VHH binders against Uncharacterized protein YDL144C. Designs and how they scored, part 19

Target 1, 356 residues: Uncharacterized protein YDL144C, of Saccharomyces cerevisiae (q07589)
Amino acid sequence: MSRILVIGAGGVGVITALSLWLKKESDVSLVVRSDYDRVLKHGYTIESCDYGRLEGWRPHHIYSSVEDAASAADNQGYNYIVVTTKNIIDGPVNSRVSNIIRPVLEKNKELHGPQLTTHILLVQNGIDIEKEIWAEFPREQYRYTVLSGIQLIGSTKIGSGHISQVGQDHLSCGAFDPQDAAAIQAANDFVRMYSNEGQNFVEFDPRVRYSRWKKLLYNAAINTSTALVGLDVPRCLEFGVNKKSTEIEVFHPAMREIIAIAASEGIIIEEEFITMFTEITRKKVFKPSMCVDCEKGQLMELEVILGNPIRIAKRNGVATPTLSILYNLLVLVQAKLKERKGLLKFDEKTATLVDE
Key: E = the ipSAE of ESMFold2; O = the ipSAE of OpenDDE; V2 = 0.75 times the mean of E and O plus 0.25 times the DockQ between their complexes.

## First folded at step 8 (VHH; framework vhh_gefurulimab)

Design d1 (from c1 with Q107E; at its last look DockQ between E and O 0.02; V2 from the best seeds 0.00; counts 0 for: pae O 13.5 > 2, placed apart)
Fold by ESMFold2, look of step 8:
Structure d1 (fold): chain B 356 residues (1-356), chain A 121 residues (1-121)
Amino acid sequence: as target 1 above (356 residues)
Amino acid sequence: EVQLVESGGGLVKPGGSLRLSCAASGFTFSSYAAAWFRQAPGKEREFVSAISSGGRTVYADSVKGRFTISRDNAKNSLYLQMNSLRAEDTAVYYCAAKYPKTYNWGEYDYWGQGTLVTVSS
């Protein structure tokens, strides 16, 4: 029976743990930081369009930190680490994915040496999110695979220990390296362990990089633009000059730049997706995730959604005038958020940033 | 042995046209995505255009409308028709190919030696 550690107890992480728990094919642990005491005493209240209402629910194990979860892995360790936190590369060093998962990887290595392969599933937005893991954990010293989870779900934490899922869960899971047979097997096994037929939709993704680049059309153009201006998508479209300038001068050019960047990496995305992504959001009066994060005063996944594609573009000589403007303005929004959270300090007497 | 060999470069006046060819050998070209890159003297290499195994095309904004990428899978060949050439198009042009199922770190798998295109009065 696979032992699975889910890291991140937001709307996505809790539903992930619940889906695995309901399938009854895995031993499910969840790291619950701020809500730990509440969940320990009362369990979760979950209102799910997929699974109905649950009260007092817990997975098999809960922990207040990843360090505690790793310590509790006694003789068995974890087969899977499922990371559902937001990937804020430019945030605090302790929030970097490699630092978050390190205690578990070290414990698995201590317990099993080369005998246990650790499967790291990144349920996070963006491109090149696996790069840090490969750089930080040399394959001669650690046995692991890196898997991609692309999640479409409408699940939020609406209070301490209270999860509301109003959008049905669709998970696409695959290997970042499509030639890694162990990763492919692990992804297929996870699909099986996560699937609750008739209640959620889970599929193996044989083309992870294509899927992530395709999703970037929406994320790099629309998610970012809404976050910058604090508007839902229909307002962005209707408020444009002649009700056209936003799509013609912002969304479409940004998406074309993403398509060119992907092509410079050998990934060809069909141009008809530009229209498709623009139209699916035209009449939906809601704010995408990055806009919501900004409104909540939370740091944005800016680097994995815009920074990384732009760095690839620089390496490959792809012009990104639209993406670069969006990125540089959002860097200022991110700095504003960091300053208000005490992560940056500006000395107003000298008009300079205080380092450290 | 895998080879990509560019040809068709040369000197051309502004506003002129030139057609580049890339002959592929040693692999099944029809299964590969293919691309053109260029590098001007003293500048970094830049992406020009790509074409999927199924014929879908992508162009850098600087060449869109002036350049046309195409392929002939029966001849294992990639082409770049360059029209309305400008001085800034002067560069060494490289042919590249990538098997779509290969691990993607952002590099094409195979590269040619390049062919020089000079656009000058």
Scores: ipSAE 0.303, ipTM 0.742, lowest interface PAE 5.1, mean pLDDT 90
Fold by OpenDDE, look of step 8:
Structure d1 (fold): chain B 356 residues (1-356), chain A 121 residues (1-121)
Amino acid sequence: as target 1 above (356 residues)
Amino acid sequence: EVQLVESGGGLVKPGGSLRLSCAASGFTFSSYAAAWFRQAPGKEREFVSAISSGGRTVYADSVKGRFTISRDNAKNSLYLQMNSLRAEDTAVYYCAAKYPKTYNWGEYDYWGQGTLVTVSS
């Protein structure tokens, strides 16, 4: 039986753990940081459109930290690490994915050395998110694969130990390296272990890079713009000049720039998606994730959604006038959030950033 | 590499029968809804039939009672049994796959290149 550690106990993480648990093909561990005592004592209350209402639910194991999870690993170690936390490159050191997974990778290495391959599934937004792991963990010393998880789900932690899922879970899982046979197999295995027929939807993704670029049409254009202005998507559209300027002058140009960047890598995203992504959200009164993060005073996944694409664009000679403006303004918004959280210090006397 | 490859097309007389096949590879076919479309010369592509991942089927009115869609997930295959063929059934037939509830990802994820069916006396 595969041992799976889920890191991130938000709406996504808890439902991920629940899905694996319900399938009964995995030993499921969940890192519960802030709600550990509550969950330990009472379990989770989960209201799920996929699985109904659950009271007092717990996975097989809960841990208060990744370190504790690593320490508690038996002789089998962990086969999978599922990361559902936000990927915030410019955030606190502890929020970096490489640091998050390090305790478990080290433990696995200690226990089994080259005989155990750890499969790291990144259920995260953005592009080039796998590169950090590849850079931090040399293949000569560590045995692991990196898998992509692209999840569409409406799930939120609405209280301590309380999860509400109102949108059905759709997960696509694949290998970041399309030539990595072990990763491909691991992704397919995960699909099997995750699939609950009639409840959730999960599939193998044979073209992870394409899927990531495609999703960035929405995230890089609509998610970022709404975050900047603090509006839901319908208001963004209706409040525009003649009810058209937001779509024509912001969303579409941004999406076209993403398409151009992808094309510079030989990946062709169909133009039809430009209109599609706008239309599917036109009448949905909701704020996208980055907008919600910003309003809650949480750091945004800015670098993996805009920063990395723009860096690729610069490298490949692709012009990104719209994305660049969005990015540079949101960098300031992110900095404001950091300052409020005490992660960034500005000296008003000298009008300079304080170097720590 | 993801592929949908149609086969079984050909020349058949009116009233005859033909069975089309579509072989899927490179993705988890069993998780997808699958469909047949057709395009006649000078006409727009039109829906023929679809089958959900769970096996529920739908048909265009023009083919109801004559065509039967089925799938074999173990073989990653989609089929279209066409009976009582008519001249107006002449078209290139396309296989397509759709991830369930893909309103955020487009209409269909994968398409075949098509197979020609000609119904003529």
Scores: ipSAE 0.000, ipTM 0.250, lowest interface PAE 13.5, mean pLDDT 92
ESMFold2 (binder alone), look of step 8: mean pLDDT 87; pTM 0.888

Design d2 (from c1 with K101Y; at its last look DockQ between E and O 0.91; V2 from the best seeds 0.00; counts 0 for: pae E 6.6 > 2, SAP .721 > .668)
Fold by ESMFold2, look of step 8:
Structure d2 (fold): chain B 356 residues (1-356), chain A 121 residues (1-121)
Amino acid sequence: as target 1 above (356 residues)
Amino acid sequence: EVQLVESGGGLVKPGGSLRLSCAASGFTFSSYAAAWFRQAPGKEREFVSAISSGGRTVYADSVKGRFTISRDNAKNSLYLQMNSLRAEDTAVYYCAAKYPYTYNWGQYDYWGQGTLVTVSS
């Protein structure tokens, strides 16, 4: 009965759409960009540890763009917008989340005015990711809630229209504003619509800010470090001086800085998680997502994972020597990636960036 | 009316000790995280230490091992024991409290007026 638009057709987005579709409690639409023609004609091939093998699968609707999806909702609109794309706030303006979701919010407003509340679920890494939404869509003009999705899933697009899920899906869903009763209800409803008993793990998250800061221990210390050097976690640990320097001089100090920043924001993270996050992949030859993105030539979620925490640290007077070095080196890596994509141009005659 | 009132500041010699107190009223202090911040003349306000409602503590690197934060929820009070004081600890010290679930753009909900600590002579 709920009309749900999933934006992003990578491994996460497709499994999100599949999980909702299998529950049979929602009308599921998916925006499929590069694979649209293939999926339209042949559907997805999905190899899922949760759901088995599916061939020729499509959700109830697929669209080649968010604009097309919004146009197709003539008299109905969408109750939920689920954003599974990477959040690259230093990337192209038209790829920013606010610009991606704007066609749906405008269409809902046109159809229903303030009577339809649009629930925007951000299944993206990082902190302060909801700020852009609040800034771009004033509450006096738009009716919406912003929900947080923290997902742990091993799902990858391995070819056109082909998804491989080797890690079981765990989704924690909650409200960014815990005093917004509509958001809390919408998050609980989404948990219900997403839950496939015995196959996935989904739960309501009553402490979204705590959960995101906690995950940042891993993301800001390990995901970033592995991306910088192009190594999986076991190699980072074993290649360190005396097989110890990476964890003692890089991972742990970075995580302690995140704990201090979170505390300066009133969020207390247990120090035991430093050891837990260091150990969870010590023996597993696996490259974290930011490392994989960098190797594929894709922009990294650098600002929401490192930039935002560092800006908070500066505001609150928290020292971040380790995070600052990681961030400034990764800014150079991100600039290299942007140059390859044509988003930056360096004039080698003047040794300067070309403005705009 | 919500209030946080600091006390215990003053003049102390290098190497000395002070104990700061913060009395909370007008809200359920036991449900809040609490913190100390400080601001030296001509510098930005900086984080010193925080304590969860359940008593877990976090310290800035600059004070770790010298300062101890504690709370007494029955008395609605927050404390900061400052030992081995140095000239660079000279600042106005502020008590702050935050309900962990409050939608606030990274700011503590309530702040005290500050108490001056001077480490000199």
Scores: ipSAE 0.177, ipTM 0.681, lowest interface PAE 6.6, mean pLDDT 90
Fold by OpenDDE, look of step 8:
Structure d2 (fold): chain B 356 residues (1-356), chain A 121 residues (1-121)
Amino acid sequence: as target 1 above (356 residues)
Amino acid sequence: EVQLVESGGGLVKPGGSLRLSCAASGFTFSSYAAAWFRQAPGKEREFVSAISSGGRTVYADSVKGRFTISRDNAKNSLYLQMNSLRAEDTAVYYCAAKYPYTYNWGQYDYWGQGTLVTVSS
């Protein structure tokens, strides 16, 4: 039986753990940091459109930290690490994905050496998110694969130990490296272990890079713009000049720039997706994830959604006038959030950032 | 041996037209996405246009409406029709090919040696 550690106990993480648990093909561990005591004592209350209402639910194991989870590996180690936390490259050092998974990778290495391959599933937004892991963990020393998870789900933590899922879980899982046979197999295995027929939707993704660029049409254009202005998508559209300027002058140009960047890599995203992403959101009164993060005073996944694409664009000579403006303004918004959190210090006497 | 060989470059007046060709050999060209890049003197290489194996096309904003990328898989050839040429289009133009299922993001698998296009009055 595969041992799976889920890191991140938000709406996505808890439902991910629940899905694996319900399938009964995995030993499921969940890292619960903030709500550990409550969850330990009372379990989760989950209201799920996929699985109904659950009270007092717990996975097989809960841990208060990744370190604790690593220590409790019972000589078997973990086969999978599922990361559902937000990927915030410019956040605290300890929040980096490489640092998050390090205790488990080290423990697995200690226990089994080259005999155990750890499969790291990144259920995260953005592009080039796998590169950090490859850079930090040399393959000569560590045995692992990196898998892509692209999840569409409406799930939110609405209280301590309380999860509400109002949108069906759709997960696509694949290998970041399409030539990595072990990763491909691991992704397919995960799809099997995750699938609850008639309840959730999960599929193997044979073209992860394409899928991530495609999703960036929405995230890089609509998610970022809404975050900047603090509006839901329908208001963004309706409040525009003649009810068209937001779409024509912001969303579409941004999406076209993403398409151009992808093309510079030889990946052709169909123009039809521009219309699709605009239309599917036109009448849905909701705030995208980055907007919600910003409103809650949480750091945004800015670098993996805008920063990395723009860096690729610059490298490949693709003009991104719209994305660049969005990015540079949101960098300031992010900095404001950091300052409020004490992550940045600005000296008003000298009008300079205080470097630690 | 894999080869991409560009041709068709030369001197042209502003407002003129030029057609570039790229001949591919040594690999299954029809399975590859193909693209044109250009590098002006003293500038970085920049993306111009790409075409998928299926024929879908993308253009840089700077060339949109003026340039047309096309391919002939039977001839293992890539083309770039350049109309309404401007001085700023002066560059060495490179043909490139990318297999869609390899992990070398940000880079094309094969490159030509380039052909010089000079737009001058």
Scores: ipSAE 0.024, ipTM 0.418, lowest interface PAE 3.9, mean pLDDT 92
ESMFold2 (binder alone), look of step 8: mean pLDDT 87; pTM 0.881

Design d3 (from c1 with V58I; at its last look DockQ between E and O 0.78; V2 from the best seeds 0.00; counts 0 for: pae E 9.7 > 2)
Fold by OpenDDE, look of step 8:
Structure d3 (fold): chain B 356 residues (1-356), chain A 121 residues (1-121)
Amino acid sequence: as target 1 above (356 residues)
Amino acid sequence: EVQLVESGGGLVKPGGSLRLSCAASGFTFSSYAAAWFRQAPGKEREFVSAISSGGRTIYADSVKGRFTISRDNAKNSLYLQMNSLRAEDTAVYYCAAKYPKTYNWGQYDYWGQGTLVTVSS
């Protein structure tokens, strides 16, 4: 039986753990940081459109930290690490994905050396998110694969130990390296272990890079814009000049720039998706994730959604006038959030950032 | 040996037309996406156009409506028809190929040496 450690106990993480648990093909561990005591004592209350209402639910194992989970890995170690935390490159050092997974990778290495391959599934937004792991963990020393998880789900932590899922879970899982046979197999295995027929949707993704660029049409254009202005998508559209300017002057240009960047890599995203992403959100009164993060005073996944694409664009000579404006303004918004959280210090006497 | 060889560059007047060719050899060209890039003097290399292995095309905004990318897989060739040329189109034009299922994202696998296009009155 595969041992799976889920890191991140938000709406996505808890439902991910639940899905694996319900399938009964995995030993499921969940890292629960802030709600550990409550979950330990009472379990989770889960209201799920996929699985109904659950009271007092727990996975097979819960841990208060990744370190604790690593220590408890037993002789078998962990086969999978599922990361559902936000990928915030410019956030605290301990929030970096490489640092998050390090305790478990080290433990697995200690226990089994080259005989155990750890499969790291990144259920995260953005592009080039796998590169950090590849850079930090040399393959000569560590045995692992990196898998992509693209999840569409409406799930939120609404209280301590309380999860509400109002949108069906749709997961696409594939290998970041399309030539890595082990990763491909691991992704397919995960799809099997995750699939609950009639409840959730999960599929193997043979085109991870394509899928991530495609999703960035929405995230890089609509998610970022809404975050900047603090509006839901329908208001963004309706409040525009003649009810058109937001779509024509912001969303579409941004999406076209993403398409151009992808094309510079030889990946052709169909233009039809521009219209699709706009239309599917036109009448849905909701705030996208980055907008919600900003309103809650949480750091946004800014670098993986806008920063990395723009870096690729610059490298490949693709003009991104719209994305660049969005990015540079949101960098300031992010900095404001950091300052409020005490992550940045600004000296008003000298009007300079205090470098620590 | 893998090779991409550009041809068709030259001097042309503004408003004129030019057709670039790229001949591929040493690999299965039909399985690759292909693209044109250009680099003007003193400027960074910039994306011009790309065509997927299946024939889907994309263009930089600066060349839309003026340039047409095409390929002939039987001849292992890539083409760029350039119409309504402008002075700002002056650059060395490079052909590139990318295998869609490689881990080196953001980089084309093969590059040509380039062909010079000069648009001048």
Scores: ipSAE 0.007, ipTM 0.278, lowest interface PAE 9.4, mean pLDDT 92
Fold by ESMFold2, look of step 8:
Structure d3 (fold): chain B 356 residues (1-356), chain A 121 residues (1-121)
Amino acid sequence: as target 1 above (356 residues)
Amino acid sequence: EVQLVESGGGLVKPGGSLRLSCAASGFTFSSYAAAWFRQAPGKEREFVSAISSGGRTIYADSVKGRFTISRDNAKNSLYLQMNSLRAEDTAVYYCAAKYPKTYNWGQYDYWGQGTLVTVSS
């Protein structure tokens, strides 16, 4: 029976743990953090379009930290680490994915050496998110695979221990390295362990890089624009000049730039997705995730969504006038958020930053 | 041995046309995405155009409407028809190919040696 540690207890993480738990094929642990005491005593209340209403629900194990989860592995370790936290590479060092998962990788190595391969599933937005893991954990010292999870789900924590899922769960899971047979097998195994036929939809993704570049059309153009202005998609479209300028002058040009960047990397994305991503949310009055993060005073996944593709564009000689403006303005928004959190200090007497 | 060989470069007046060819050998070209890049002296390579194995095309904004990429899989060849040429189109043009189902961190698998295009009055 696979032992699975889910890291992150937001709407995505809790539903991920629930789906695995319902299948009854895995031993499911969840890192809860701030809600730990309440969830331990009362469990979760879950209102799910897929699974119905549950009260007092817990996975098999709950921990207040990744360090505690790693310690409690007690000569078994974990087969899978499922990371559902936001990937904010320009954020605090202790919040970086490599640092978050390190206690588990070290414990698995201590307990099993090469006999236990750790499967790291990144259920996070963006491109090139796997590279931090490869850089920080040399293959001669650690035995692991890195898997991609693209999850389309409308699930939100609406209170302490209370999860509301109003959008059906669709998970695509695959190997970042399609030549890694162990990763391919682990991704297929995860699809089987996650699938609750008739309730959710889960599929193996044979082309992870294509899928992530395709989703970046939405994330780099729409998610970012809404975050910059604090508006939902319908308002962004209706408030534009002649009710057209946002689509024609911001969304579509940004998406075309992403398509060109992907093409410069040998990934060809069909241009009809530009229209598709614009239209699927035109009449849906809700704020995309980056916009919500900004309004809550939380740091944004700016570098994995915009920074990484722009760096690729610079390397390959692809012009990104629209993406570059969005990025540089959002860098200022991110700095404002960091200042409010005490991660930056500005000395008004010198008009310079004070901190290292 | 995998090879990509460009041809068709030369000197052209502004407003003129050129057709570049790229002959592929040593691999199954029909299964690959193919692209043109260019590099002006002292500058980084820049993307020009790409075509999927199924014939879908992508263009950089700077060349859209003036350049047309095409392929002939039976002849293992890639083409770039360049019309309405401008001084800023002056560069060495490279063809490249990538197998779309193989993971890599963002590089084309094979590159040609390049062909020089000079647009000057």
Scores: ipSAE 0.005, ipTM 0.552, lowest interface PAE 9.7, mean pLDDT 89
ESMFold2 (binder alone), look of step 8: mean pLDDT 87; pTM 0.886

Design d4 (from c1 with N104D; at its last look DockQ between E and O 0.78; V2 from the best seeds 0.00; counts 0 for: pae O 6.9 > 2)
Fold by OpenDDE, look of step 8:
Parts: sequence; C-alpha cells; structure tokens
Structure d4 (fold): chain B 356 residues (1-356), chain A 121 residues (1-121)
Amino acid sequence: as target 1 above (356 residues)
Amino acid sequence: EVQLVESGGGLVKPGGSLRLSCAASGFTFSSYAAAWFRQAPGKEREFVSAISSGGRTVYADSVKGRFTISRDNAKNSLYLQMNSLRAEDTAVYYCAAKYPKTYDWGQYDYWGQGTLVTVSS
C-alpha cells in the first residue's frame, strides 16, 4: 500500500486527503498545522458536494508539522508527497516548496537510499514550479519524480476543522518531464488511487506543459486583474467602459500574450480558449483565488502565475505589454501585503527599504 | 544528422516582400512544431511566428497581418512570407523545430544557422 503525505490542510488539501482515504488504496497522512489540536480532538467537519457531510473525519495519520511527519515515518517511508500549499517563491523561506518537502526527502533517503523513489505531486498553480525542486535536490543524491496536479475545485476552509466543498473536484495529473517513465507511471498510479467513481473526476495528463500554459490564460489574465482591482469577474466585465473595455483591453490582450509565450516554446494554445475562459466566468459572481488572497491579507501566487511567464517572454523576445503592467502593479500590492505582515520593512525617514 | 537550413534572405526595399524557406532533414519534421525567430544587430533574439504540427499558427504582434508562416510536410519545409517589410524587420532569421512531447523549458530542439534579411532604402 502506498503511503501518501498530504501537505497543506486547506480546502484543497483536506478534500485531497479525503479522496485518497475513501478509495482505501493508500495510507494517508495529513499535515495539519494551525488546526492540529482541534482536528486531533474532534476531527474534520466536511460538507462536500462530492462526498456529502462528514463529521469527525480523520485520515489515517495527522501531524502538526512536516518534520513530525518525517520523524514518524516507518521503514516504508513515504511514496508520495502531495503539496497543496500555495507556491509563493517570494514569500517566507519556509513557504518554499523545496523547504516544505525537504524533511521527508531526507528521511526517505536515510531509510532507503536509492531503493525508494519519492513522487512529489505539486497541486499548485503556475508554470516552471518544478524547477526549484530539480535545482535544490540533485538527482545523484536523491531519488524522486515531480508530478503536476492541476485541480479545479470549489473547496474552502470555513473554520477550524471545517471544510466546505461546493465545486466538484477535477484533477489532472501528469509528469513534468514527459520522458520520465517513472514519473509517468507514478502519475497513472496516483490517478487510480485518487479516483472515486461517481464522486470526483481525475485523469492522466499527457501534456503537462500545454495544460499549464492553457490554465495561465485564465490565471494570468482574469485572476490577476481581479486581484488588482478587488472585484469579482462579472463586475469587472460590467463596470468596464461600454461593458467591453475590460474584456477587449485587458483580458484578451493578456491571454494573447500568454499564447505568444507558449508559442515561443513550440506549444500552440488555441485562440478559442480566449473566448471560452471569458464566457465561462461572465455570469459567475465569485472572486478568483488571487483576489480572495489579497482581500484576506494573504500573499498571492504572483511569481509562478505572472513572474515566470514574463521571464520566459523576456528570454524568448515575446512582447508582454499587458502582463508586464499587471505584474508590476501586483508586485506593489504583494509588497504592501508583505509590509503588513512584517515581511518587509520600510523606513519612512529615509524613504528606503530596510535591508535585513 | 539533423539539419535545418534557411534560405531566401537578402536585400529588399521598405514595403517590399520576401519569402524565407527552411529545409529540414534528419528527423520526422511533420511531427514537430516549427517557428521563426529573428535577431537584429545588438538586440536579443525574438519570436516571430510558430506553426504546430497540425497547422495552427501564432504571430508576434509586430508582424501580424504582414507575415505568414506555412509548412509543407511532404517537402519537409517551413516558410515565412514577409510582406510590407520595414527597416525594423532587418535581422538574421532563424528556423526552429520542437517536438511537442519533449520537455522544452522554452527552447526548441533544433535550430538553423539563420539567413540575413536586410530592409533598406
């Protein structure tokens, strides 16, 4: 039986752990940081459109930290690490994905050396998110694969130990390296272990890079714009000049720039998706994830959604006038959030950033 | 041996037209996406246009409406029809190919040596 450690106990993480647990093909561990005591004592209350209402639910194991999870690993180690935390490379050091997974990778290495391959599933937004892991963990020393998880789900932690899922879980899982046979197999295995027929939707993704670029049409254009202005998508559209300017002057140009960047890599995203992403959200009164993060005073996944694409664009000579403006303004918004959280210090006497 | 060989470059007046060709050999070209890049003197290489293995096309904003990318898989060839040429189009133009299933990191798998296009009065 595969041992799976889920890191991130938000709406996505808890439902991910629940899905694996319900399938009964995995030993499921969940890192519960802030709600550990409550979950330990009372379990989770989960209201799920996929699985109904659950009271007092717990996975097989809960841990208060990744370090504790690593320490508690038996001789089998962990086969999978599922990361559902936000990827914030410009955030605190401990929020970096490489640092998050390090305790478990080290433990697995200690226990089994080259005989155990750890499969790291990144259920995260953005592009080039696997590069940090490859850079930090040399393959000569560590045995692992990196898998892509693209999840569409409406799930939120609405209280301590309380999860509400109002949107069906759709997960696509594949290998970041399409030539990595072990990663491909691991992704397919995960799809099997995750699938609950009639409840959730999960599939193997043979085109991870394509899928990542495609999703960035929405995230890089609509998610970022809404975050900047603090509006839901329908208001963004209706409040525009003649009810058209937001779509024509912001969303579409941004999406076309993403398409151009992908094309510079030989990946052709169909133009039809521009219209599709706009239309599917036109009448849905909701705020996208980055907007919600900003309103809650949480850091956004800014670098993996806008920063990395723009860096690729610069390298490949693709003009991104719209994305660049969005990015540079949101960098300031992000900095504002950091300052409020005490992550940045600004000296008003000298009007300079304080170097720590 | 894998090769991409560009041709068709030369001197042209502003407003003129030029057609570039790229001949591929040593690999199954029809399975690859293909693209044109260009590098002007003292500038970085920039994306111009791409075409998927299935024939879908994308253009940089700077060349939209003026340039047309096409391919002939039977001849293992890529083309760039350049109309309404401008001085700023002066550059070495490179042909590139990418297998869609390979890990790309923003790089094409194969590159040509380039062909010079000079737009001058």
Scores: ipSAE 0.019, ipTM 0.327, lowest interface PAE 6.9, mean pLDDT 92
Fold by ESMFold2, look of step 8:
Structure d4 (fold): chain B 356 residues (1-356), chain A 121 residues (1-121)
Amino acid sequence: as target 1 above (356 residues)
Amino acid sequence: EVQLVESGGGLVKPGGSLRLSCAASGFTFSSYAAAWFRQAPGKEREFVSAISSGGRTVYADSVKGRFTISRDNAKNSLYLQMNSLRAEDTAVYYCAAKYPKTYDWGQYDYWGQGTLVTVSS
C-alpha cells in the first residue's frame, strides 16, 4: 500500500484524502491544523456531489503538524506528499512550500537515504511553482520527484470539520520534468490510486507546462480581475461599457499577453482558448477563487499567477501593459491584506512603511 | 551537429519589405516550435513571433499585421516576411527552436547566429 501524506485540510485536501481512502489502495494521512481537535473527536461531515454524504469520516491518520506526521512515519516514510495549500511565495517564510515539506524530506534523508523516493504532488495554481522545491532540495542530497496536479473541483470548508463539494472532482496529474521516467510513472500511479470507478475524472497530463500556461489565460485575466473589483464574471461582463469593454479591453488583452509570454518560452497556446474561457464562465454566477480569498481576508496566489509570468516577460522582451496594471493594483490589494493580518506595518506619523 | 542559419537580412528603406529565412539541420525540425527574436543595438533581446510544429502562430503586438511567420517542414526552414518596415524594426534577428515537451532550462533549445536588418533612409 502506498503511504500518502496530504498537506492542507481545506475543501480540496479533504476530498483528495477521501478519494484516495475510498480506493482502498493507499494508507492516507492528513495534516489538519485549526480543526484538528474537532476532527480527532468527531471526524468530518462531508457533503459531496461525487461521493455522497459522510459523517464521522477520518482518513487512516490525522496529524496536527507536518513534523508530527514525519515523526510518525517511522522507518517506512511516505511515498507521496500531496500539497493542497495555497502557494503564497510573498507570504510568511514558515508558510513557504519548501519549509512546509522539509520535515518529511529531512526525515527521509536521515533514515532512508537513497532507498525511498518521495513524490511531491503540487496541487496548486500558477507557473514555476516547482522551482522553489528544486532550488531548496538538491537532488544529490534528497531523493524525490515533483509532480503537477491541476484540480478543477468546487469544494469548500463551510465549517469546522464540514466540507461541501458541489463541483465534480477533476484532476490532471503529470510530471513537471517530462524526461523524468520515475516522475512519469509516479504520476500515472497516482492517477490510478485517485480514480474511483466513474465517480470522478482523473487523467495523466503529458504536457504539464502547456496545461498550466493554458490555465493561466483564465487565472491571470479573469480570476485576477474579479478579485480586484469584488464581482463574479457575469457582473464583470454586464457592467462593462456597452457590456463589452471588460472582455475587449481587459480579459482578452490580458490573455493575449499570456499567450505571447508562453510563446516566448516555446509553448504555443491556441488563441481559441481566449474565447472559450470567456464563454464557459460568462453565465456562471459565482465568485472565482481569488475573489473569494480577498473576501475572506486571505492572501492571494498573486506571484505564481501574475508575478512569475511578468518576470518571464521582462526576461524575454514581451510587452505586458494589461497584466502589469492588474499586477501593480493587486500588489496594493495584497499589501492591504498583509497589513490587516499584521504582516506589514505602516507608520502613519512618518507616512512610511516600517521595516522589520 | 544542430544548426540554425539565418539569411535574408540587409538594408531597406522605411515602408519596404524583407523576407528572412532560417535553415535548420541536425534535428527533427518538424517536431519543434520555432521562433524569431530580435535585438536592437543597446537593447535587450525581444520576442517577435513563434510558430508551433502544427502551424499555429503568435506575434508580438509591435509586429502584428506587418510580419508573417511561416515554416516549410519539407525544407527544414522557417521564414519571416516583414512588410511595412519601420526604423524601430532595425535589429539583429535570431531564429530559435524548442522541443515542446522538454523542460525549460532556458526558453529555446537552439539558436542561430543572427542576421542584421537595417531600416533607414
Scores: ipSAE 0.284, ipTM 0.731, lowest interface PAE 5.7, mean pLDDT 90
ESMFold2 (binder alone), look of step 8: mean pLDDT 88; pTM 0.895

